# Designs tried in a protein design chat: VH-VL binders against Protein RTF1 homolog (VIP5). Part 20

Target 1, 136 residues: Protein RTF1 homolog (VIP5), of Arabidopsis thaliana (Mouse-ear cress) (q9c950r261to396)
Amino acid sequence: VPTFEDVKEVTIRRSKLAKWLMEPFFEELIVGCFVRVGIGRSKSGPIYRLCWVKNVDATDPDKTYKLENKTTHKYLNVVWGNETSAARWQMAMISDGHPLEEEYRQWIREVERTNGRMPTKQDISEKKEAIQRTNS
Short names: E, the ipSAE of ESMFold2; O, the ipSAE of ESMFold2 at other seeds; V2, 0.75 times the mean of E and O plus 0.25 times the DockQ between their complexes.

## First folded at step 10 (VH-VL; framework fv_levilimab)

Design x4 (from w4 with light chain Y36W; at its last fold request DockQ between E and O 0.96; V2 from the best seeds 0.74)
Fold by ESMFold2 at other seeds, look of step 11:
Formats: structure tokens, sequence, C-alpha cells
Structure x4 (fold): chain C 136 residues (1-136), chain A 122 residues (1-122), chain B 111 residues (1-111)
């Protein structure tokens, strides 16, 4: 079971998505990482969920939107518990903040409740190294 | 093409109940965030309630405990149950969408129904 | 709850002029590098229409003469080169937290 620190190290912020958006390696790098998805708001402000990136969808070129100073039609397909939660989100809805331990615990609980899949520690180690090479 | 058609308004006595309906066409209500917003005659806008695509609901302070938002996915319709009505609930009631369909995001109300008038008087 | 106060309450201007409408929030709506503030236009007898979201991003189909600015607690809607069809009531709205709230509105009339 990956720890909060393991997941935190492979959680991608909105500004990084915007930075890498046009790179040919974008999908290969981002798939298997985590993102914090804004899913609405409550009395306490915006609500985020820590989601696992399944793939990048660009199949509808007419679904354009602004991500920072760029225009794109790329969306992230993400999972929160199991595959029945799969959803396609604008990257503009991804947080530029770091994950909270409460968000990680909610993710763990939802995966367990739905008998979903988790990345292995090896999967995370490989993503961590790929992110580090791209940042250097 | 995308449309919200409202019904269920009318005249009701204080303490009474009404159910407002908002039928959607051109999109699926269960894939979107749906809200009710009201406007008393000659007054500004007041947000009433929201139902998120996952089913979570939130309410404005003035209606909390008296109004209930719900939906029927088979009928592609959102409802607002108005209970314990008061004179100050007299308003035009709009349903509105925040588009979070298959290509999810949310920012504001981009599609509005035509409005339905609720009048609460003796 | 977050209160929004608009100024002026009404304004009368001529076609081609520039008009500004201010919105002040009782609490900051800046979060996660976004300002969670919208502007709506409501023409007589119609439902409101979204103009600006995230304080400064125009909704699709909204003319370039509409622009939004500001951050935190102080926001401005600017209409450059006013057109006759811009006569309406304008509302700011925060969508940072529930309950969502609107400003009291600013009525824009054409002289």
Amino acid sequence: as target 1 above (136 residues)
Amino acid sequence: QVQLVQSGGGLVQPGGSLRLSCAASGFTVSSNYMSWVRQAPGKGLEWVSVIYSGGDTYYGDSVKGRFTISRDNAKNTVYLQLNSLRAEDTAMYYCAREDTGDYRYYYGFDVWGQGTLVTVSS
Amino acid sequence: DIQLTQSPSSVSVSVGERVTIDCKSSQSVLYDSYNWLNWYQQKPGQAPQLLIYWASTRESGVPDRFSGSGSGTDFTLTISSLQAEDAAVYYCQQYYSTPLTFGQGTKLEIK
C-alpha cells in the first residue's frame, strides 16, 4: 500500500501540467501519477479529491479550454476508487496545491470500499524517477 | 439545443408546499451540477440549492431544513420540494446548470431555465 | 457567509463610453491561485447570463468589450465602448463556498 509520502511525491500540480502540456512525453509521464481534482465546494471552500490518472484524452478537438496562458483540448481521465468512478476532467480543475493527508486517507478508504486498484510501490518509484529526470 | 424547461409554480398558502420541476434536454442532469436560484419581485438574485453530479447537496441559509433538492435520472429532471412556505419565499425560481458533463469542469451557471413564479399569500 | 457589495447601484452612460462596476467581498475569494468570482448580466425579462468567471476569464461568446479584473476582495467589471444592448443589471457572484452569494446588482442604463 503506498504511503502518503509516496503518493505526495508523484502528485502533479496544475502549473506542472501546464508546463509539460505541449511536450511529446506528456501522456507517458502523467499517466500513473496523481492529481488533486476540484469536485465542488462546501461551507469550507473548494473540495478536492486525490485521484489516480488513467490516461490523457484528446479525442474531441472542439472541447478547448484555457489552461493558464495556453489553450488545449487535453483532458485527464482519473479514478478515485475503482473504475466506476472514472471521469474526464479539465486540467484547469486540478489544484496547484499539495495533497493533504486527509485527502490521501479518503482515497485509501474509497479504494478499499470499492475494491479498487492501487499503484504498487514499484510503480510509484518509477514515476518519481521519471518526474525527477523531467525536472532536471 | 440545450434547454431547461420548468414547471410546478403557482399560488400557495403560508405553511403550504409545492414541488418545482426542471426538465433538461440536450444534456444529462446526473452528469452536471444543478442549482436553483430565486429572485423576489424587484430584488436581486439569491442562490437556493445545488445538487452535485455525485449526489451531494447544499442549501442556502434561508431555506435550509425547509427545501429539498433532488433529481430523477430516468426522467432527466431536477426537483425542488418547497415546504413550510412563507411570504418571503415569493419569487421567480430559476433552475441553472454548471456544465460538468463528460468533459468536466465547473465555474458558473451557463444554462438557465425560463423561471417559474411561486407566490405565497393568504 | 461571504457578502458582496457592488458600486455604484446604478449608472447612466452613453453609447461608446467606458463604464466600471466594482464588487467588494467581505472575505478573500482567492484560493489555489484562482479568484472564485463571477459576473452575470441580466437583461429585462430574462434569466441571468454568465459573462466572466475566475474574475477575469470571459465566457464563450462574450464580446471583448467586457473585461474583469481584481483579486482577493476587490473586483471590477469594465465595459469598454458601451453598446445599446448592454443595458442590464450586472451581478457579481462568489463561488468559493456555500452558500453561494450575489452582489446586490448594478443597473446600467443608456442615456
Scores: ipSAE 0.749, ipTM 0.885, lowest interface PAE 0.8, mean pLDDT 91
Fold by ESMFold2, look of step 10:
Structure x4 (fold): chain C 136 residues (1-136), chain A 122 residues (1-122), chain B 111 residues (1-111)
Amino acid sequence: as target 1 above (136 residues)
Amino acid sequence: QVQLVQSGGGLVQPGGSLRLSCAASGFTVSSNYMSWVRQAPGKGLEWVSVIYSGGDTYYGDSVKGRFTISRDNAKNTVYLQLNSLRAEDTAMYYCAREDTGDYRYYYGFDVWGQGTLVTVSS
Amino acid sequence: DIQLTQSPSSVSVSVGERVTIDCKSSQSVLYDSYNWLNWYQQKPGQAPQLLIYWASTRESGVPDRFSGSGSGTDFTLTISSLQAEDAAVYYCQQYYSTPLTFGQGTKLEIK
């Protein structure tokens, strides 16, 4: 079971998604990582969930949107818990902040509640190394 | 074609009740955030309520405890039950979509119904 | 709750002129590097239409003459060269926190 620190180290921020968007390694790198998805708002502001990236969808070129200074039709398919929560999100809705421990605990509880799947610690370690290799 | 078709308005006395309907086509209401927004005659827009794709509901302060948003997924329809109506509830009521389901984002109301007039007077 | 105050309440402008509409928020709506503020246009007899989101990003199909600016609590909608079809009421709207709220509106008339 990956720890909060394990997951935090492979959580990709919006600015990094925008930076890597056009790189040939983009999909291979971010699949299996985590992102903070804006899912709505409360009295105290936007609410985020820590979600696991399952794949990148680019199959509908008519679904274009702006991500910072770029235009794209790439979306992230993510899960929170198990596959019944699968959803396709604009990367513009991904937070540029770091995950909160409470968001991690909510993710763990939802995976447990739904008998969902998790990455292994080895999966996380490989992603961490892949992310480190892309740093200039 | 994506559209919202509204019905159920009319003239009602204070203290009365009314149910507004908003039928969707071209998308699934259960996969979207659906809201009601009202506009009193000659006045501005006021957000009334939302039902999120997961079923959670929220209300504006002026209608809490009197209005209930709901949906029937089989009919692809959102409802607003208006109870204990007051003169200040007189308005054009719009239903609107925010979350687009399969290609999620939420930064505005992108699809609006045609509006349904509710008049509360003796 | 977040109150949005627009100014002016009404403005009469000739075709081709530049017009600005201001929106002041009672609390900052800047969060996560975004300003969580929208602008809508409502033409006579029609439902509102989204123009600008995140304070400055133009919705698809919206002409370049519409632009949004500002941050935190102070926002501006600018129409750089007014067209006759721009006669409408314009609303700012925050989507930072619940309840969602709109400004009171600014009526733009053609002289």
Scores: ipSAE 0.699, ipTM 0.869, lowest interface PAE 0.9, mean pLDDT 90
ESMFold2 (binder alone), look of step 10: mean pLDDT 91; pTM 0.936
ESMFold2 at other seeds, look of step 10: ipSAE 0.732; ipTM 0.883
ESMFold2, look of step 11: ipSAE 0.680; ipTM 0.870
ESMFold2 (binder alone), look of step 11: mean pLDDT 91; pTM 0.934
ESMFold2, fold request of step 12: ipSAE 0.635, 0.649, 0.668; ipTM 0.847, 0.845, 0.856
ESMFold2 (binder alone), fold request of step 12: mean pLDDT 91, 92, 91; pTM 0.934, 0.935, 0.934
ESMFold2 at other seeds, fold request of step 12: ipSAE 0.673, 0.605, 0.626; ipTM 0.865, 0.830, 0.851

Design x5 (from w4 with heavy chain G54E; at its last look DockQ between E and O 0.91; V2 from the best seeds 0.75)
Fold by ESMFold2 at other seeds, look of step 11:
Structure x5 (fold): chain C 136 residues (1-136), chain A 122 residues (1-122), chain B 111 residues (1-111)
Amino acid sequence: as target 1 above (136 residues)
Amino acid sequence: QVQLVQSGGGLVQPGGSLRLSCAASGFTVSSNYMSWVRQAPGKGLEWVSVIYSEGDTYYGDSVKGRFTISRDNAKNTVYLQLNSLRAEDTAMYYCAREDTGDYRYYYGFDVWGQGTLVTVSS
Amino acid sequence: DIQLTQSPSSVSVSVGERVTIDCKSSQSVLYDSYNYLNWYQQKPGQAPQLLIYWASTRESGVPDRFSGSGSGTDFTLTISSLQAEDAAVYYCQQYYSTPLTFGQGTKLEIK
């Protein structure tokens, strides 16, 4: 089971998505990472979930939107728990903040509740290394 | 095209109950965030409640404990159950959508129903 | 709860003139580089319509004479060259936290 620290190290922030958006390696790098998706608000403010990126959708070029200073039609298909929760999100809805431990705990509970899949520690290690190479 | 058609309003005595309905066409309520917003005659807008696509619900302080938002996915309809009604609940009630369908995001209420009048009077 | 206060409450102005409407929030609605503030237009007998979201982004189909500005707690809606069809009540609305709240409204009349 990946730890909170493992997941933190492979969680991609909105500014990084915007930075890498046009790079040829974008899809290969981002798939398998985590993102904090803004899913609404509560009394205490915006609510986020840690979601696992399954693929990048760019199949409808007419679905354009602004991501920081760029325009794109790329969306993230993400999962929270198991694949029945698969959803397609604008990258503008991804947080530029770091994951919270409570968000990780909620992700773990949802994966357990739905008998979902998790990345292995090896999967995390490979993504961490790929991110490090890209940040250089 | 996309629209919300409301029903279920009327005149009711204090302490009574009503259920408001909001039927959607052109989109799926379970894939969207759906809210109720009310407006007393000649007054401003007051948010009442929301149901998120994942099912979580939130309420305004003036109605919490008395009103319940729900949905029936088979009928593509959102409901607002109004219980323990008071004179100050008299208003036009609108249902409204934040579009989070297949291409998810949320920014504001982009589709509104036509409104349903609820009058609470002896 | 976040309270929104609009000013002025009412304004009467001629076609072609510039109008500004202010909205002040009791708490910051800035989070993660976004301002969670919208503007709506409501014409008599109609439901409100979204004009601006994230404080400054126009909704699709909204004329460019409408613009929004501001950050944190202080926001402004500007109509740069007023048209007769712009007569309406304008509301700001925060969507940072529940309960979602609206300003009290600003009635814009055409002279």
Scores: ipSAE 0.686, ipTM 0.866, lowest interface PAE 1.0, mean pLDDT 91
Fold by ESMFold2, look of step 10:
Structure x5 (fold): chain C 136 residues (1-136), chain A 122 residues (1-122), chain B 111 residues (1-111)
Amino acid sequence: as target 1 above (136 residues)
Amino acid sequence: QVQLVQSGGGLVQPGGSLRLSCAASGFTVSSNYMSWVRQAPGKGLEWVSVIYSEGDTYYGDSVKGRFTISRDNAKNTVYLQLNSLRAEDTAMYYCAREDTGDYRYYYGFDVWGQGTLVTVSS
Amino acid sequence: DIQLTQSPSSVSVSVGERVTIDCKSSQSVLYDSYNYLNWYQQKPGQAPQLLIYWASTRESGVPDRFSGSGSGTDFTLTISSLQAEDAAVYYCQQYYSTPLTFGQGTKLEIK
């Protein structure tokens, strides 16, 4: 079971998504990483969920939106818990902040509640290395 | 064509109850965030309640405990149950959508119903 | 709760002129580099219509004479080169937290 620190190291922020958006390696790099998805608001302000990226969808070129200083029609298909939670999100809705330990605990509880799947520590280690190579 | 059609308003005495309906066409209410917003005659807009696509609900302080938002997915309809009505609840009630459908994002009310007048008077 | 205060309450101007409408928030609506502030237009007898979101992004189909600016607690809607059809009441609205709240409105009349 990956730890909070394992997940944190492979959580991709909005600014990185925007930086890599146009690169040919984008989908291969991002799939299997985590993102913080803004899902609404409460009394305390915006609410985020820590979600696992399953794939990048670009099948409808007419669904364009602005991501920072770029325009794109790429969306992230993400999961929280199990596959029944699969949803397609604009990358503009991804946080540029770091994950919170409480968000990690909520993710773990939802995976357990739904008997969902999660990455192995080996999967995480491989993503960490891929991210580091890309940053250099 | 995306549309919200409202019904269920009218005249009611203080302490009474009404249920407002908001029927959607051209989109699915359960895939979107749906809100109620009211406007007292000659006054500004006041947000009343929201139901998120996942089912979570939130309310304005002036109506919390008295109003209940709900939906019927089979009828593609959102409801607002108004209980313990007071004179200050007199307003035009609008339902409105935040579009979070299959291409998820949210940032404002892009579709509004025509409004339903509720008058609370003895 | 976040309170929004608009100024002026009303304004009467001629076609072709520029109008600015101010909206002040009782606390910051800036989060994660986004300002959670919208502008709406409401014409007589109609429901409101979304004009601007994230403080400065125009909704689809909104003419470019409408622009939004500001950050944190202070926001401005600017309407350049007014047209007769712009006569309406304008509202700012925050969606940072519940309850969602609106400014009291600014009535724009064409002389």
Scores: ipSAE 0.711, ipTM 0.876, lowest interface PAE 0.9, mean pLDDT 91
ESMFold2 (binder alone), look of step 10: mean pLDDT 91; pTM 0.940
ESMFold2 at other seeds, look of step 10: ipSAE 0.683; ipTM 0.866
ESMFold2, look of step 11: ipSAE 0.698; ipTM 0.870
ESMFold2 (binder alone), look of step 11: mean pLDDT 91; pTM 0.935

Design x6 (from w4 with heavy chain S53P; at its last look DockQ between E and O 0.92; V2 from the best seeds 0.68)
Fold by ESMFold2, look of step 10:
Structure x6 (fold): chain C 136 residues (1-136), chain A 122 residues (1-122), chain B 111 residues (1-111)
Amino acid sequence: as target 1 above (136 residues)
Amino acid sequence: QVQLVQSGGGLVQPGGSLRLSCAASGFTVSSNYMSWVRQAPGKGLEWVSVIYPGGDTYYGDSVKGRFTISRDNAKNTVYLQLNSLRAEDTAMYYCAREDTGDYRYYYGFDVWGQGTLVTVSS
Amino acid sequence: DIQLTQSPSSVSVSVGERVTIDCKSSQSVLYDSYNYLNWYQQKPGQAPQLLIYWASTRESGVPDRFSGSGSGTDFTLTISSLQAEDAAVYYCQQYYSTPLTFGQGTKLEIK
């Protein structure tokens, strides 16, 4: 079971998504990472979920939107729990903040509740190394 | 064609109940954030309730405990159950959608129903 | 709860004029680089229609004469070169936190 620190190290922020958006390695790199998705609001403000990126969807070129100062039609297909939660999201809805430990615990609980899949520690270690090579 | 068609409403006495319906076409209600917004005659807009894709619900303070939002995914329909109605609940009630389902982004009510008038009077 | 206060409450203007409507929020709605503030138009006898989201982004199909600006607590809707069909009530709305709240509205009449 990956730890909160393991997951935090492979959670991609909105600014990084925007930075890497046009790179040839973008899809390969961010699939298997985590993102914080803004899913609505509560009395205390915006609510986020820590979601696992399954793939990048660019199949509808007419569905364009702004991501920071760029225009794109790329969407992230993410899951929370299992595949029945799969949904396409604009990257504009991804937080530029770091994940909270409570968000990690909620992710763990939902995976358990739904009998879902999660990355192994080895999967995360490999993704961490790929991110490090990209940042070096 | 994306559309919300409302039904229900009418005249009720104080303390009475009604159920409002909002049938969607061109998109799936279970994949969207669906809200009710009301407008008293000659007044401004007041947000009433929302149901999220995952089923979580939230309510405005003035209606909490008396109103219940729900949906029937098989009928692609959102409901608002109005209980313990008061004169101040007299309003036009709109259902509205926040995001586009499969290409999720939430930023406002982009699709509105035509409105349903509820009048609470003795 | 976040209160939104609009000004002016009403204005009566001629076609071709410019109108500015202000919206002041009791708390900042800026978070994570976004302003969680929308503008709506409600024409007589109709449901509201979304004009502007994230304070300054026009919804699809909204004419260029509508623009939004501001950040944090102070926001402005500007309508340049008014048309007759712009007669409506305009509302700002925050979606930062629940309950979602609207400004009290600004009635725009065409002389």
Scores: ipSAE 0.603, ipTM 0.847, lowest interface PAE 1.2, mean pLDDT 90
Fold by ESMFold2 at other seeds, look of step 10:
Structure x6 (fold): chain C 136 residues (1-136), chain A 122 residues (1-122), chain B 111 residues (1-111)
Amino acid sequence: as target 1 above (136 residues)
Amino acid sequence: QVQLVQSGGGLVQPGGSLRLSCAASGFTVSSNYMSWVRQAPGKGLEWVSVIYPGGDTYYGDSVKGRFTISRDNAKNTVYLQLNSLRAEDTAMYYCAREDTGDYRYYYGFDVWGQGTLVTVSS
Amino acid sequence: DIQLTQSPSSVSVSVGERVTIDCKSSQSVLYDSYNYLNWYQQKPGQAPQLLIYWASTRESGVPDRFSGSGSGTDFTLTISSLQAEDAAVYYCQQYYSTPLTFGQGTKLEIK
């Protein structure tokens, strides 16, 4: 079971998605990482879920939107809990903030509740290395 | 063609109940954030309630405990159950959607029903 | 709860002129570099229609003469080169937190 620190290290912010958007390695790198997806609001303001990126969808070139200073038709398919939660999101809906420990605990509980899959510690380690290689 | 068609309004006594219906066509209510918004005669808009794709619900303070939002996915319909009605609940009630379709995002109500008038007689 | 206050309450303006409508929020609706503030237009006898979301982004099909600006607590809807069909009530709306709230509305009449 990956720890909060493990997951935090492979959580990608919106600004990084925008910076890497046009790189040939973008899809390979982002799949398997985490993102904080804006899913609505509470009395205390916007709420986010920590979701696992399943794949990048770019199959409909007419579904364009603004991501920071760029235009794209790339979307993230993400999972929260198990595969029945799979959903396609604009990257504009991804937070540029860091994950919260409460969001990690909610993710763990949902995976347990739904008997879902999660990355192994080895999967996380490989993503950490890939991200670090890209940042250098 | 995307539409929301409402029904179920009318005249009711204080303390009474009504159920409003909002039938969707051209999209699936269970995949969208669905809300009710009301407008008292000659007044502005007031948000009433929302149901999220996952089933979570939220309510405005003035209706908490009295109103219940629900949906029937087989009928592709959203409901608002209005209980313990008061004169100040007299309003045009609109249902509204945030478009998520197959490409998820939310930022506003892009589709509105035609409105259903509820009148609570003094 | 977040209260939104619009000004002016009403305005009467000639075709071709420019009008501004202000919306003041009782607390910031800025989060994660986005402003959770929308603008709607409601013509008589009709449901509202979304004009602007995220404070400044036009909804599809909305003419360029509509623009939104501002951040945090202070927002403005600007209508340039006013047309007769723009006569309506305009509402700002926050979607930062529950309960979602609207401004009291600004009635725009064409003289």
Scores: ipSAE 0.586, ipTM 0.839, lowest interface PAE 1.4, mean pLDDT 90
ESMFold2 (binder alone), look of step 10: mean pLDDT 91; pTM 0.936

## First folded at step 11 (VH-VL; framework fv_levilimab)

Design y1 (from x4 with heavy chain G54E; at its last look DockQ between E and O 0.95; V2 from the best seeds 0.78)
Fold by ESMFold2 at other seeds, look of step 11:
Structure y1 (fold): chain C 136 residues (1-136), chain A 122 residues (1-122), chain B 111 residues (1-111)
Amino acid sequence: as target 1 above (136 residues)
Amino acid sequence: QVQLVQSGGGLVQPGGSLRLSCAASGFTVSSNYMSWVRQAPGKGLEWVSVIYSEGDTYYGDSVKGRFTISRDNAKNTVYLQLNSLRAEDTAMYYCAREDTGDYRYYYGFDVWGQGTLVTVSS
Amino acid sequence: DIQLTQSPSSVSVSVGERVTIDCKSSQSVLYDSYNWLNWYQQKPGQAPQLLIYWASTRESGVPDRFSGSGSGTDFTLTISSLQAEDAAVYYCQQYYSTPLTFGQGTKLEIK
């Protein structure tokens, strides 16, 4: 079971998504990573969920939006818990902050509650290396 | 065509109840964040309630405990049940979409219904 | 709850002139590198329409004579070279936290 630190190291921030958006390796790199998805708000401000990226969807070129200084029609298809939660999100809704331990605990609880899938520690290690190579 | 069509308003006495309806076409209500926003005559906008796609609901302080937001997915319709109505609840009530469903984001109300007038008077 | 105060409450100006509308938030709405503040236009007899989100990003189809600026607690909507169709009430709205709240509105009349 991956630890909070394991997941944190493969959680991609909005600024990195914007940086890599146009690279040919983008989808291969991002799939299998985590992102913090803004899902609404409470009295305390925006609510984020730590979600696992399943694929990059660019199916509808008319669904254009602004991501920082770029325009795109790429969306992240993500899961929280199991596949019944699958949804496509604008990358503009991804946090540029680091995950909170409570968000990780909520993710773990939801995976357990739904008998969902999660990455192995080996999957995480491979993503960490891929991210590091891309940053160099 | 993406559209919200509202119904269910009218005149009601203080202490009474109404149920407002907001029927959607061109998108699926249950995959979206849906809100009610009201506007008293000659006044500004007041957010009333939201139902998120996951079913969580939130309410404005002035209506909490008296109003209930709900939805019927088979009819693709959002409802606002207005109970224990007061004169200050007199307003035009709008339903509005925030989340676009299949291609999700939430940073504004981009689709509004035409409004339904509720008048609370003896 | 976050309160938004707009100024002026109303303004009457001629076509072609510039107007600024201010919105002050009782607490910061800057979070995660975004300002969680919108501007809406409500023309007479119509529902409101989203104009600006994240303080400065124009919604699709909004003319570039509309611009938003500001950060934290202080925000401005600027309408340059006013047109007759811009007569409306303008509202700022925070979407940082529940309850969502609107400013009291600024009525723009064009002479």
Scores: ipSAE 0.746, ipTM 0.885, lowest interface PAE 0.8, mean pLDDT 91
Fold by ESMFold2, look of step 11:
Structure y1 (fold): chain C 136 residues (1-136), chain A 122 residues (1-122), chain B 111 residues (1-111)
Amino acid sequence: as target 1 above (136 residues)
Amino acid sequence: QVQLVQSGGGLVQPGGSLRLSCAASGFTVSSNYMSWVRQAPGKGLEWVSVIYSEGDTYYGDSVKGRFTISRDNAKNTVYLQLNSLRAEDTAMYYCAREDTGDYRYYYGFDVWGQGTLVTVSS
Amino acid sequence: DIQLTQSPSSVSVSVGERVTIDCKSSQSVLYDSYNWLNWYQQKPGQAPQLLIYWASTRESGVPDRFSGSGSGTDFTLTISSLQAEDAAVYYCQQYYSTPLTFGQGTKLEIK
């Protein structure tokens, strides 16, 4: 089971999504990573969930929005727990902040509650290497 | 056409109850975040309540414990139950949409109903 | 709760003039590199309409004479080259935390 540190190392921030948005490797790189999705707000401010990226959707070119200083029609399909939570999100709703350990624990609990899947440590190690290779 | 059509307002005595309805067309309320916002005569806007697509609810302090937001997915309708009404609850009540469902984001209230007047008077 | 204070409360101006409306927040609404501050327009007898979100981004269909600026606690809505149809009440709204709150409004009248 991956640790918080394992997941943190493959959690992609909004600024990185914007940086890589137009690269030919974008979809291949981002699928299998984690993102912090803003799911609403509470009395203490925005609420985020640590979600697993299943694929990049770009099938409707008319669904454009602003991401940083760019315009895109790419969306992230993400999962929290199992496939019943699958949802398509604007990347503008992805946090540029670091994942919190409590967000990781909530993700673990939701996967367990829903009998969902999670990446292995090896899956994460391979994704981490792919990210590092892209940054070089 | 995306539209919110409201009903259920009227005159009610202090301490009374009323249920407001907000029927949606052109989108599914259960896939969106839906709010109520009110405006007392000649006054500004006050956020009242929200129901999130997952069913979680939040309330403004002035109505907490007295008002209940709910929805009926089969009727594609959001409700606001107003209990223990007071004179200061007199207002135009608007329902509003936050989330577009299939292509999710939260910027603000992009679709508003026409408003329903509630008057609390002896 | 976050309080929003607008100024001026009312302004009467001529078509073609530039108008600024300020909104001051009791707490910063800058979070995650966004300013969670919206602007709405409410014309007489109508429901409010979203104009600006994230302090400076125009909603689709909003004319470019409307612009927003500011960060943290201090925000401004600017209407350049005022048109007659711009007569309305303008509200700022924080979209950071519950309860969501609005400024008290600024009434814009055409002379």
Scores: ipSAE 0.692, ipTM 0.872, lowest interface PAE 1.1, mean pLDDT 90
ESMFold2 (binder alone), look of step 11: mean pLDDT 92; pTM 0.937

